VH-VL binders against o60147. Designs and how they scored, part 238

Target 1, 175 residues: o60147
Amino acid sequence: MLEKNKYLYIFRHIQTNQVLLSQGNVLKKTALFQLPYPLQKPVAPNGMRPAKLRKDHWVPLLKVEFPNESMFQSVFMQLLNYRKYRSVQPLTSDLLKLPIPVRRRKIMRQEVPNTIADLADILNKEKFPENSVRLQLSDKSDSEYADWPPSVQIDSEEIKLSRGFREKTTVDEAR
Short names: E, the ipSAE of ESMFold2; O, the ipSAE of OpenDDE; V2, 0.75 times the mean of E and O plus 0.25 times the DockQ between their complexes.

## First folded at step 13 (VH-VL)

Design jc20 (framework fv_dargistotug)
Fold by ESMFold2-Fast, scan of step 13:
Structure jc20 (fold): chain C 175 residues (1-175), chain A 120 residues (1-120), chain B 106 residues (1-106)
Amino acid sequence: as target 1 above (175 residues)
Amino acid sequence: QVQLVQSGSELKKPGASVKVSCKASGYTFKSYGMNWVRQAPGQGLEWMGWINTWTGEPTYAQGFTGRFVFSLDTSVSTAYLQISSLKAEDTAVYYCARGTYYLSYGFDSWGQGTLVTVSS
Amino acid sequence: DIQLTQSPSFLSASVGDRVTITCRASQDISSYLAWYQQKPGKAPKLLIYDASTLESGVPSRFSGSGSGTEFTLTISSLQPEDFATYYCQQDYEYPTFGGGTKVEIK
């Protein structure tokens, strides 16, 4: 028997295009520690943490449905490792010549294509069954950032943003 | 916990060379760039450049190309500043200071400084 | 290079005084400015980064303000240990320092 399907949600910042990963439809404050250093100080000497999560600034980018929790955990951990590796890589000489605000914008704008490419790379390396992983995007053109393996089925329906007067599907506050 | 320890003072004649060391401890050496800052006697602070501790690639400020060389020995978490063909005008305290790759958090940790005196 | 002009170059003050130091940039540097304190024979100590954010362990009597080209460091009630030279520094592009402001006992 399979466990309940495990979901990976990926959220995008509406202005900066930065990306946060979540194990479910709830984006928790701890997800802020995934953000690159351009928007936050490296771990403070006294252990202080970044500012509060702004719910109204994050929208779903995509969701991935895995057949079981072990497959989800494998992919999720690898994706976090890819993001951590990218966050500690040195800036190229071209980027170092740019003013800091311009560098920040260039780095942040690459998070969506980089995250999608990393996800596809991980899924191509894994030997999951055909059509066992379901991918739903808010904008289907974002799937063009990568080549997907036979294990992935892309949903024909895009994720719809909830209306302000309807039930919201994005962020829930966690202390 | 974070500490930058520099080598001792040097007294040199014009034309000689000097190599100043800066040994880092208490943090991941490659996660921060290393900056070099000069202060001539009675004068202010002057940024000389930095070295990317991941790639080993140095960047020099205007006026510090040619005679000045930044290098690393990552196996011992140490950065080096070498000055060749020393001139009297090189007399100064030389500081190493760590900085971030991405964000303007200032230089939050500094070495104690190395006095280099150039006189005949 | 971005030039930083500090004023005054030196000032004399008494314990309990409010001290204000200004730093002017030759072009817009947003908030990418830090302030340092340097005591004789010692390395500089970071006080403030991102124009107004206090570094951990720095007393609350220190404050920074400003953005763009005009920046100010304020010490609300000067203490004996605050007599030092203060420097502003930008890293919007290649880092540069202001000329420094020496705060002496009156």
Scores: ipSAE 0.007, ipTM 0.511, lowest interface PAE 10.0, mean pLDDT 80
Fold by OpenDDE, second read of step 14:
Structure jc20 (fold): chain C 175 residues (1-175), chain A 120 residues (1-120), chain B 106 residues (1-106)
Amino acid sequence: as target 1 above (175 residues)
Amino acid sequence: QVQLVQSGSELKKPGASVKVSCKASGYTFKSYGMNWVRQAPGQGLEWMGWINTWTGEPTYAQGFTGRFVFSLDTSVSTAYLQISSLKAEDTAVYYCARGTYYLSYGFDSWGQGTLVTVSS
Amino acid sequence: DIQLTQSPSFLSASVGDRVTITCRASQDISSYLAWYQQKPGKAPKLLIYDASTLESGVPSRFSGSGSGTEFTLTISSLQPEDFATYYCQQDYEYPTFGGGTKVEIK
């Protein structure tokens, strides 16, 4: 039986470090709605949702291959839940002391490590089979943001980027 | 086997409300989003929106805000569509369809549809 | 919103015929397109997703192709059970459906 695509791409914004989840290496416009700030026309550098999808502003952070669709679907939904949960949590006293723009920027800058940690936490709870999940990072050091369960095999090679800041494929290399 | 079973046909008067249910089985309910699709008699398909079955967060398409409400009862793996202040133009078959909004797997499972007829 | 235009709206064919349905998007949607089959009084059935991936359980006579703004659903050899209405659907942006193509018996 043919299996469905089971690749999770996580992208980060090159300026704001906001994070988007994607099934493929080409982002949907709807991916922008993953961002916790619902404003449609804000300035992206202020840590808000961009009005338009600029694909060239998003680079792959990591790639995850799951053993099957069900596992992928479950992890994807949980990642969204974790993000939503954080967005509604009370701000710490330290953050409240900062001006709103600075506060927002600081929160947004934490999305990368938080998302990585979320992924690890989810995978730890799911207890998938050993070495059944393959993780590739654009920066190997990002793996240090979390303790990974035995189900995760971290690739030694980092993600390669094309001119469009998507994962470089053989076809892209030939261009 | 994945199944979505919807509530039965409804006949309502203008101004009334209706609540359509969609019970899921055969899979982990919270792992897949739920969409609602409308089809007026003899017309095409129209995406109404979706609800994140994990967070309960609904997203509504243009034209389906205000009178349309998506909700969940995760304890029984059921999604609901409520339409208030019904109008004649709301007469249609309403489908629930499994699919996560941010993914590209299509709507791979559908309810059998619920006919809602609004007439005086 | 992204508009999907299907052509033709109606298609008459015979069993065994090769049938081609086109779906054009108002903007580039990459490969984020699905095809559905709907029979009268029944819910739509997913045939193809991601432009060209065949859904499990769908006969191999169905195939999808295309990317960007032009997409095609092909039935290599039309069977009696294939007479139905077909819809394309994009999910690059808020999901929208094409107007449908009714394949009827000649």
Scores: ipSAE 0.839, ipTM 0.930, lowest interface PAE 0.5, mean pLDDT 91

Design jc21 (framework fv_dargistotug; at its last look DockQ between E and O 0.03; V2 from the best seeds 0.00; counts 0 for: pae E 12.2 > 2, placed apart)
Fold by ESMFold2, look of step 14:
Structure jc21 (fold): chain C 175 residues (1-175), chain A 120 residues (1-120), chain B 106 residues (1-106)
Amino acid sequence: as target 1 above (175 residues)
Amino acid sequence: QVQLVQSGSELKKPGASVKVSCKASGYTFKSYGMNWVRQAPGQGLEWMGWINTNTGEPTYAQGFTGRFVFSLDTSVSTAYLQISSLKAEDTAVYYCARGTYYLSYGFDSWGQGTLVTVSS
Amino acid sequence: DIQLTQSPSFLSASVGDRVTITCRASQDISSYLAWYQQKPGKAPKLLIYDASTLESGVPSRFSGSGSGTEFTLTISSLQPEDFATYYCQQDYEYPTFGGGTKVEIK
């Protein structure tokens, strides 16, 4: 039988650490719209604006396999809602004390840990069967940003950055 | 101190090949992309493309998609430009330049340039 | 490709003069513009990025302004070491350079 998509793919920008969510193993051009203007004008000029999508600048962060498409869609939408909520929060006094370039770097560097924590929070609140959600990371230490429910099985094999989300092939092994 | 040190000048005949090296030091090599820029004698600067130092995947500008090959040896923090089937119009200074993956930061460090002269 | 047109292509100036160089883009490039200085036999040197942000170690007599399609580089009081060729560069998409502006001694 045909099964609908049940995979979440999350990408990280290799320099800024911005995060993009995808239901495909290759980013679509529309993924760029997930990068909202990060701060109100004119307070947050350059450095927080969405980058033009360059597929060659994005590498795997993690992949999640859900039991079915409806669970995938629910988690995917909740992750987008968490990001939107965070984007409208006022900056803290500690952040406002920093020089603007330092502040921007600190904010963008939080996207990876924040996204991982958001994912875990969603999964802890949902009643998924034990071991029904398989999580694979490109860096297993990133799992330490959150506490995972029993429903999550963390794959012992990391995603190789040079392969993206593709499965290993004979050509790759020869290199 | 950030440095990009390129290989020495080359004198070649038409039809030959050349490989220009660019050795980086003073920074984390994989944290910045490596760009290649050409400047023909008395002419302006032309961006040739860049190579992703994390994945090794090159991107070539229009007009540079055939005879030009970018490559890396990350074990020695070195990028390479290879030009095959050299033509007289390839005579130029070739620069390596590091750049961020974010669009607004410019090329903040450049190699000294390598003059490639192609003449019969 | 996004074309950058620099004006003028060359100019003569005296030490102490205020110099303004214009770069016009063929489409809106927001603030994704950099300025470089190049002296004969030398590699280009980054002066300004993101339209108006000075690179570290660049004298404050250099300034950049503009957004969208029109950008300027200004040298408020020209010094002897400023006689060079200046290039603008966009990186809104794949980078392209302007044609250059040579600044010579009058």
Scores: ipSAE 0.006, ipTM 0.510, lowest interface PAE 12.2, mean pLDDT 82
Fold by ESMFold2-Fast, scan of step 13:
Structure jc21 (fold): chain C 175 residues (1-175), chain A 120 residues (1-120), chain B 106 residues (1-106)
Amino acid sequence: as target 1 above (175 residues)
Amino acid sequence: QVQLVQSGSELKKPGASVKVSCKASGYTFKSYGMNWVRQAPGQGLEWMGWINTNTGEPTYAQGFTGRFVFSLDTSVSTAYLQISSLKAEDTAVYYCARGTYYLSYGFDSWGQGTLVTVSS
Amino acid sequence: DIQLTQSPSFLSASVGDRVTITCRASQDISSYLAWYQQKPGKAPKLLIYDASTLESGVPSRFSGSGSGTEFTLTISSLQPEDFATYYCQQDYEYPTFGGGTKVEIK
């Protein structure tokens, strides 16, 4: 009957800064179908999507706690929509002058700041109750990519890696 | 209300082909993937694969490559399963089922099933 | 492929009984497991997703628990309409189903 708290997890690739969205704190292998946006094309020939999931290459960027499933769903779907619209925008003439591999690298590097900015914009538009949304980041300075509404409480504790991993990602959450 | 309506039962001889349809209504067709699941008489459920309704790209489980083809007609929100060179072992009920691309929400809507019988 | 093993494959029970079905995965699938109910001649119906989240419209007597490799479906007080076959299913990789558990009247 009562909805339970729901979390949105956002992961980033340690080398490329590509971003994956997840409903849970363990990244499932099918999450790679999010890449590349918007068309979920095969890995070849574009080279932007990893061929297979290596969990040790993806680390938590942030997690967001929503008071219910409905709010989580709304924000998650809007975030996907924002990412889709970004991906179909015409490339600037400056980007078009670059060789394809350099162009792809520059685009991928912007996914982290763009995702954070998009999240903040969605939360600013939704007008949720004060302190109803909790945000925890792996690097608290990433919160500076955006201005956050009164509905957002930024956790004083960062997400921390408890150890090195080869086959899986995990987070040691203090407090 | 979400609804998946499949075509009627088929009786075929070995070597023939069959095309099963699954018409979706009550939701945005391209927002959900379409899965195909097989159930032989008296047996359990077997996932055959899915098709990305946004791109039209199919993914087949091992054992369902070659003779099985997933396709779409997005203008009428319909998914298709085609089986060629039918064998007696293909006798089963074939289900279409809606799944989420990015969220693990289970297959929350199913077609009623299409019985395909292959006998000589 | 990830293999799912259900136990028992068959059980007989009476109305009002507490029924427990287990599902074991061949590797860690976190919480990416769903449970389905199938009545004779009908399509499966989703009961639970994400291991423990009850699907809308499903009676509260159904509950799911577990994570990693061990999962349980519980029916707290069996009703006549609950006599069916139950399947677990993972989507951590390519989806696979358990072999099913048939719940029959005693």
Scores: ipSAE 0.117, ipTM 0.665, lowest interface PAE 5.5, mean pLDDT 82
Fold by OpenDDE, look of step 14:
Structure jc21 (fold): chain C 175 residues (1-175), chain A 120 residues (1-120), chain B 106 residues (1-106)
Amino acid sequence: as target 1 above (175 residues)
Amino acid sequence: QVQLVQSGSELKKPGASVKVSCKASGYTFKSYGMNWVRQAPGQGLEWMGWINTNTGEPTYAQGFTGRFVFSLDTSVSTAYLQISSLKAEDTAVYYCARGTYYLSYGFDSWGQGTLVTVSS
Amino acid sequence: DIQLTQSPSFLSASVGDRVTITCRASQDISSYLAWYQQKPGKAPKLLIYDASTLESGVPSRFSGSGSGTEFTLTISSLQPEDFATYYCQQDYEYPTFGGGTKVEIK
């Protein structure tokens, strides 16, 4: 019996630290639609939605293997919801005091930890079976952004990518 | 069993509005996006857009902005398509279909379709 | 938008025949292509997704192949219930459908 893909990949942009959710290790163009600000001729910086998918601009953040498709679907959709919810929340007074470009950069830097925290929160609420969810992180320290439920087993195995996607290197920008 | 059940056929005059419903069952409604697909008589399939059943955010395909509105009633696991200012060219069968273009599963479940006929 | 061109538009075949339908994309869509079957008065039915993965419950006589810009749906041995219209659909970009291929009885 064939089972549909139950793998969630999360990518981050090497410059902006924006994150994209993906079913599998190949990003679709539609993945870019997760980004809030579409422009026809944008550059990735400034939180814009690029018109084109540049695979070499995205590095893996984490990979999650779910017990089944249904669980994957649920978590995937919830992650999108969390992102949307966060985007419409009022900004803190501290952020509002900052110039717009600085503010935007600061917010963008939080996308990675926020996404990881979102994932953990969702998984905590879902109450999946113990050790039923396998989590791989490109940077092991990223696991520290959240408290993970017993359902999550952190796997130290390296995330495998397809051709064209940027692999993590020591040259990558700090997050 | 996954089921999408749509409302019945509609006969409308030009300028009127119609609201087609799509009730989902057999799965978690908010876990799958809902797409709308139009098929004019004897013609092919046209993706109209989709609505994120979790966020409520609609996305409309080019050519389906303005008069077309996607909405939800999550309490009853139902998606709606509203077409305002109906034109004769809107005569078609409208399908709801489960799925999202963020994923690669295709549209694995379809409503039975709703025929909307616009005639003076 | 990504255009999908199906060929042929019409195909006459007999039961037992090997049927091949082609779908060409205007640009590289990797493997993000699905195939549907639609019978008159019925909703489309998903047959294949991700270019070559058979949807659950679909007979094994159906198969999909291809990547990039050229895709093929194959019915190894046409059955009476297979006379229908078939559509390819891509979701690499905003979803679009091919024009359809009607498989008729010869």
Scores: ipSAE 0.685, ipTM 0.882, lowest interface PAE 0.9, mean pLDDT 91
ESMFold2 (binder alone), look of step 14: mean pLDDT 94; pTM 0.957

Design jc22 (framework fv_dargistotug)
Fold by ESMFold2-Fast, scan of step 13:
Structure jc22 (fold): chain C 175 residues (1-175), chain A 120 residues (1-120), chain B 106 residues (1-106)
Amino acid sequence: as target 1 above (175 residues)
Amino acid sequence: QVQLVQSGSELKKPGASVKVSCKASGYTFKSYGMNWVRQAPGQGLEWMGWINTHTGEPTYAQGFTGRFVFSLDTSVSTAYLQISSLKAEDTAVYYCARGTYYLSYGFDSWGQGTLVTVSS
Amino acid sequence: DIQLTQSPSFLSASVGDRVTITCRASQDISSYLAWYQQKPGKAPKLLIYDASTLESGVPSRFSGSGSGTEFTLTISSLQPEDFATYYCQQDYEYPTFGGGTKVEIK
């Protein structure tokens, strides 16, 4: 039997620290629709387009393993709702005083701490079994952005940036 | 202002190895990826691959696996291309060129090129 | 990988001529195409990126157009310093270059 949707793969942009959420270990072009700020210039001066996907510009931030699809779906949807909530909040007066490019850079830089804090907040509100959610980070110090509930087990080993999330690809499973 | 300065020309015998350097200045080294492009005599441009200056991870184009190695020394803002077991077919000018992560359009700065000649 | 077919491979032209070079992609690359100029013995120089955006410092006689699979570089009035080889390049996927178009004096 095939098991689906037990893993949440979270990527960060190597330059901007923007975050993308994925149900698979490889990003799809459509994941770029999650971005509020374009990484690429518009096709035409008066037109807009989604940024192009350069897989080599995105690296693992963290991987979350859930015990079942139901728990995955609950957390994933809540995380998307937190992201939407942040996008519609009024900007603070400090941010509004900044030039637009500087403002966007500061907002983008906060996506990593915000995503980690939001994940922890969701997991603290849910009553999952002890050690049922496994978290593996590329940089273990990023776990310090939040306090984790007893349901979370943080792996001592970090994700190797050179490997990405590729260990669970179809090709790797066959070979 | 941005500069990419490459090492001088090399004359090698088949079977030898060569290491070409590309020293960057005038910008934050880790903010741009470094690409390698080859041009055989009288031929066009061929992208060999790039190295992620933030992570150190190389990516090689098809045809440039095995004998070709990209590496970095971030302490001196320098990228390297090493070619092992040199063959006559490796005779070419090798260029380094920076690519932007933020806008990801074109290679806006290039090294002057390093001619590698492989002959007996 | 994505293949770029550039035509013509060779072009003879006179100063003041309008020069048109085409680049065809093997699949839809949207506008992720750049054009470069290379003079003998020199590194390539970026002219145009995002199919139609002129790089800073590049003369306005150069223009790019197209999207999807068909792209064109135009030099509206060829100058003596424009005799060079021109290359298109995509970075929609991992980068590939066209075969080049050599523009020589007629």
Scores: ipSAE 0.006, ipTM 0.501, lowest interface PAE 12.7, mean pLDDT 81
Fold by OpenDDE, second read of step 14:
Structure jc22 (fold): chain C 175 residues (1-175), chain A 120 residues (1-120), chain B 106 residues (1-106)
Amino acid sequence: as target 1 above (175 residues)
Amino acid sequence: QVQLVQSGSELKKPGASVKVSCKASGYTFKSYGMNWVRQAPGQGLEWMGWINTHTGEPTYAQGFTGRFVFSLDTSVSTAYLQISSLKAEDTAVYYCARGTYYLSYGFDSWGQGTLVTVSS
Amino acid sequence: DIQLTQSPSFLSASVGDRVTITCRASQDISSYLAWYQQKPGKAPKLLIYDASTLESGVPSRFSGSGSGTEFTLTISSLQPEDFATYYCQQDYEYPTFGGGTKVEIK
């Protein structure tokens, strides 16, 4: 029985630090619909969902390899839920005092560390087998945003950055 | 095993409404989105949209806004398609299909389809 | 929307034949393409996803290839149960289907 893709790529926007989840190392346009704000024609930033995918504005943040499709699927959907939940949380009084554009920028700046922390939290709860999940980061220091469970093996080698996609290597899967 | 079971055929008059159900079993309902696909007699497949089974948020394709409503009853793992103000042109087989919009696994499970006939 | 054009619309073949169906996308969709088989009165069945990955339980005589804008579904040796209509589908943007290719008995 052939399993479906078990690789998760996470991309960040170079300007807004918005985060997109991807099954493959090449982003598709529908990935933009992961963003919590309504689709509108205006261009990012300010927490808006861009109408167009500019691949050159997105860089890989991390890559995760799961033991199987079921684990991947579970984590993927949970990550989406975490993001959605966070996006609808009441704003703090401090944030409410700020102009909307500034507020949005501050919120979006937390997407990278929040997403990493979410991933770690989900993985901690899932209790996958030891060293069964492989994590590779574009910046190794980003791993410090969370405490990782024993199921996660952090790769010592950082991923090579390519805008819009992660360049294929001899060890990379097709997607 | 994964199974999607849809409600039976419907015969409606123009202007009436219909609600098609799609009951899922054999998997975690909220782990996959639910898509709706229309197929007019003798025609091809047309994606109508999908509903996020976690959040209940529907997304409608162009041409399927207004009269078409996706909904859920997660307590019974069921998705619904409601069509109001039915037209003759709405005569078609409607399918529910499992698939996560943000992933690219294809629609790996389908309901058996529900024929909706709109005739005066 | 992304348009998918299948070729041919109709194909007559015999059992044992090698059959190739083409799907052309109006723009680059990478490998975000799936193939389905549909028999009369039945729901479509997923055959291939991600352009070339065979769905579980699908016979190995089915294969998919291509990337970008040109894709192909191949049946290495057509079997009696393979006479059906085949559809390509992309999900790089909102999902769209090709017009279908009906494979008939010669």
Scores: ipSAE 0.382, ipTM 0.809, lowest interface PAE 1.8, mean pLDDT 88

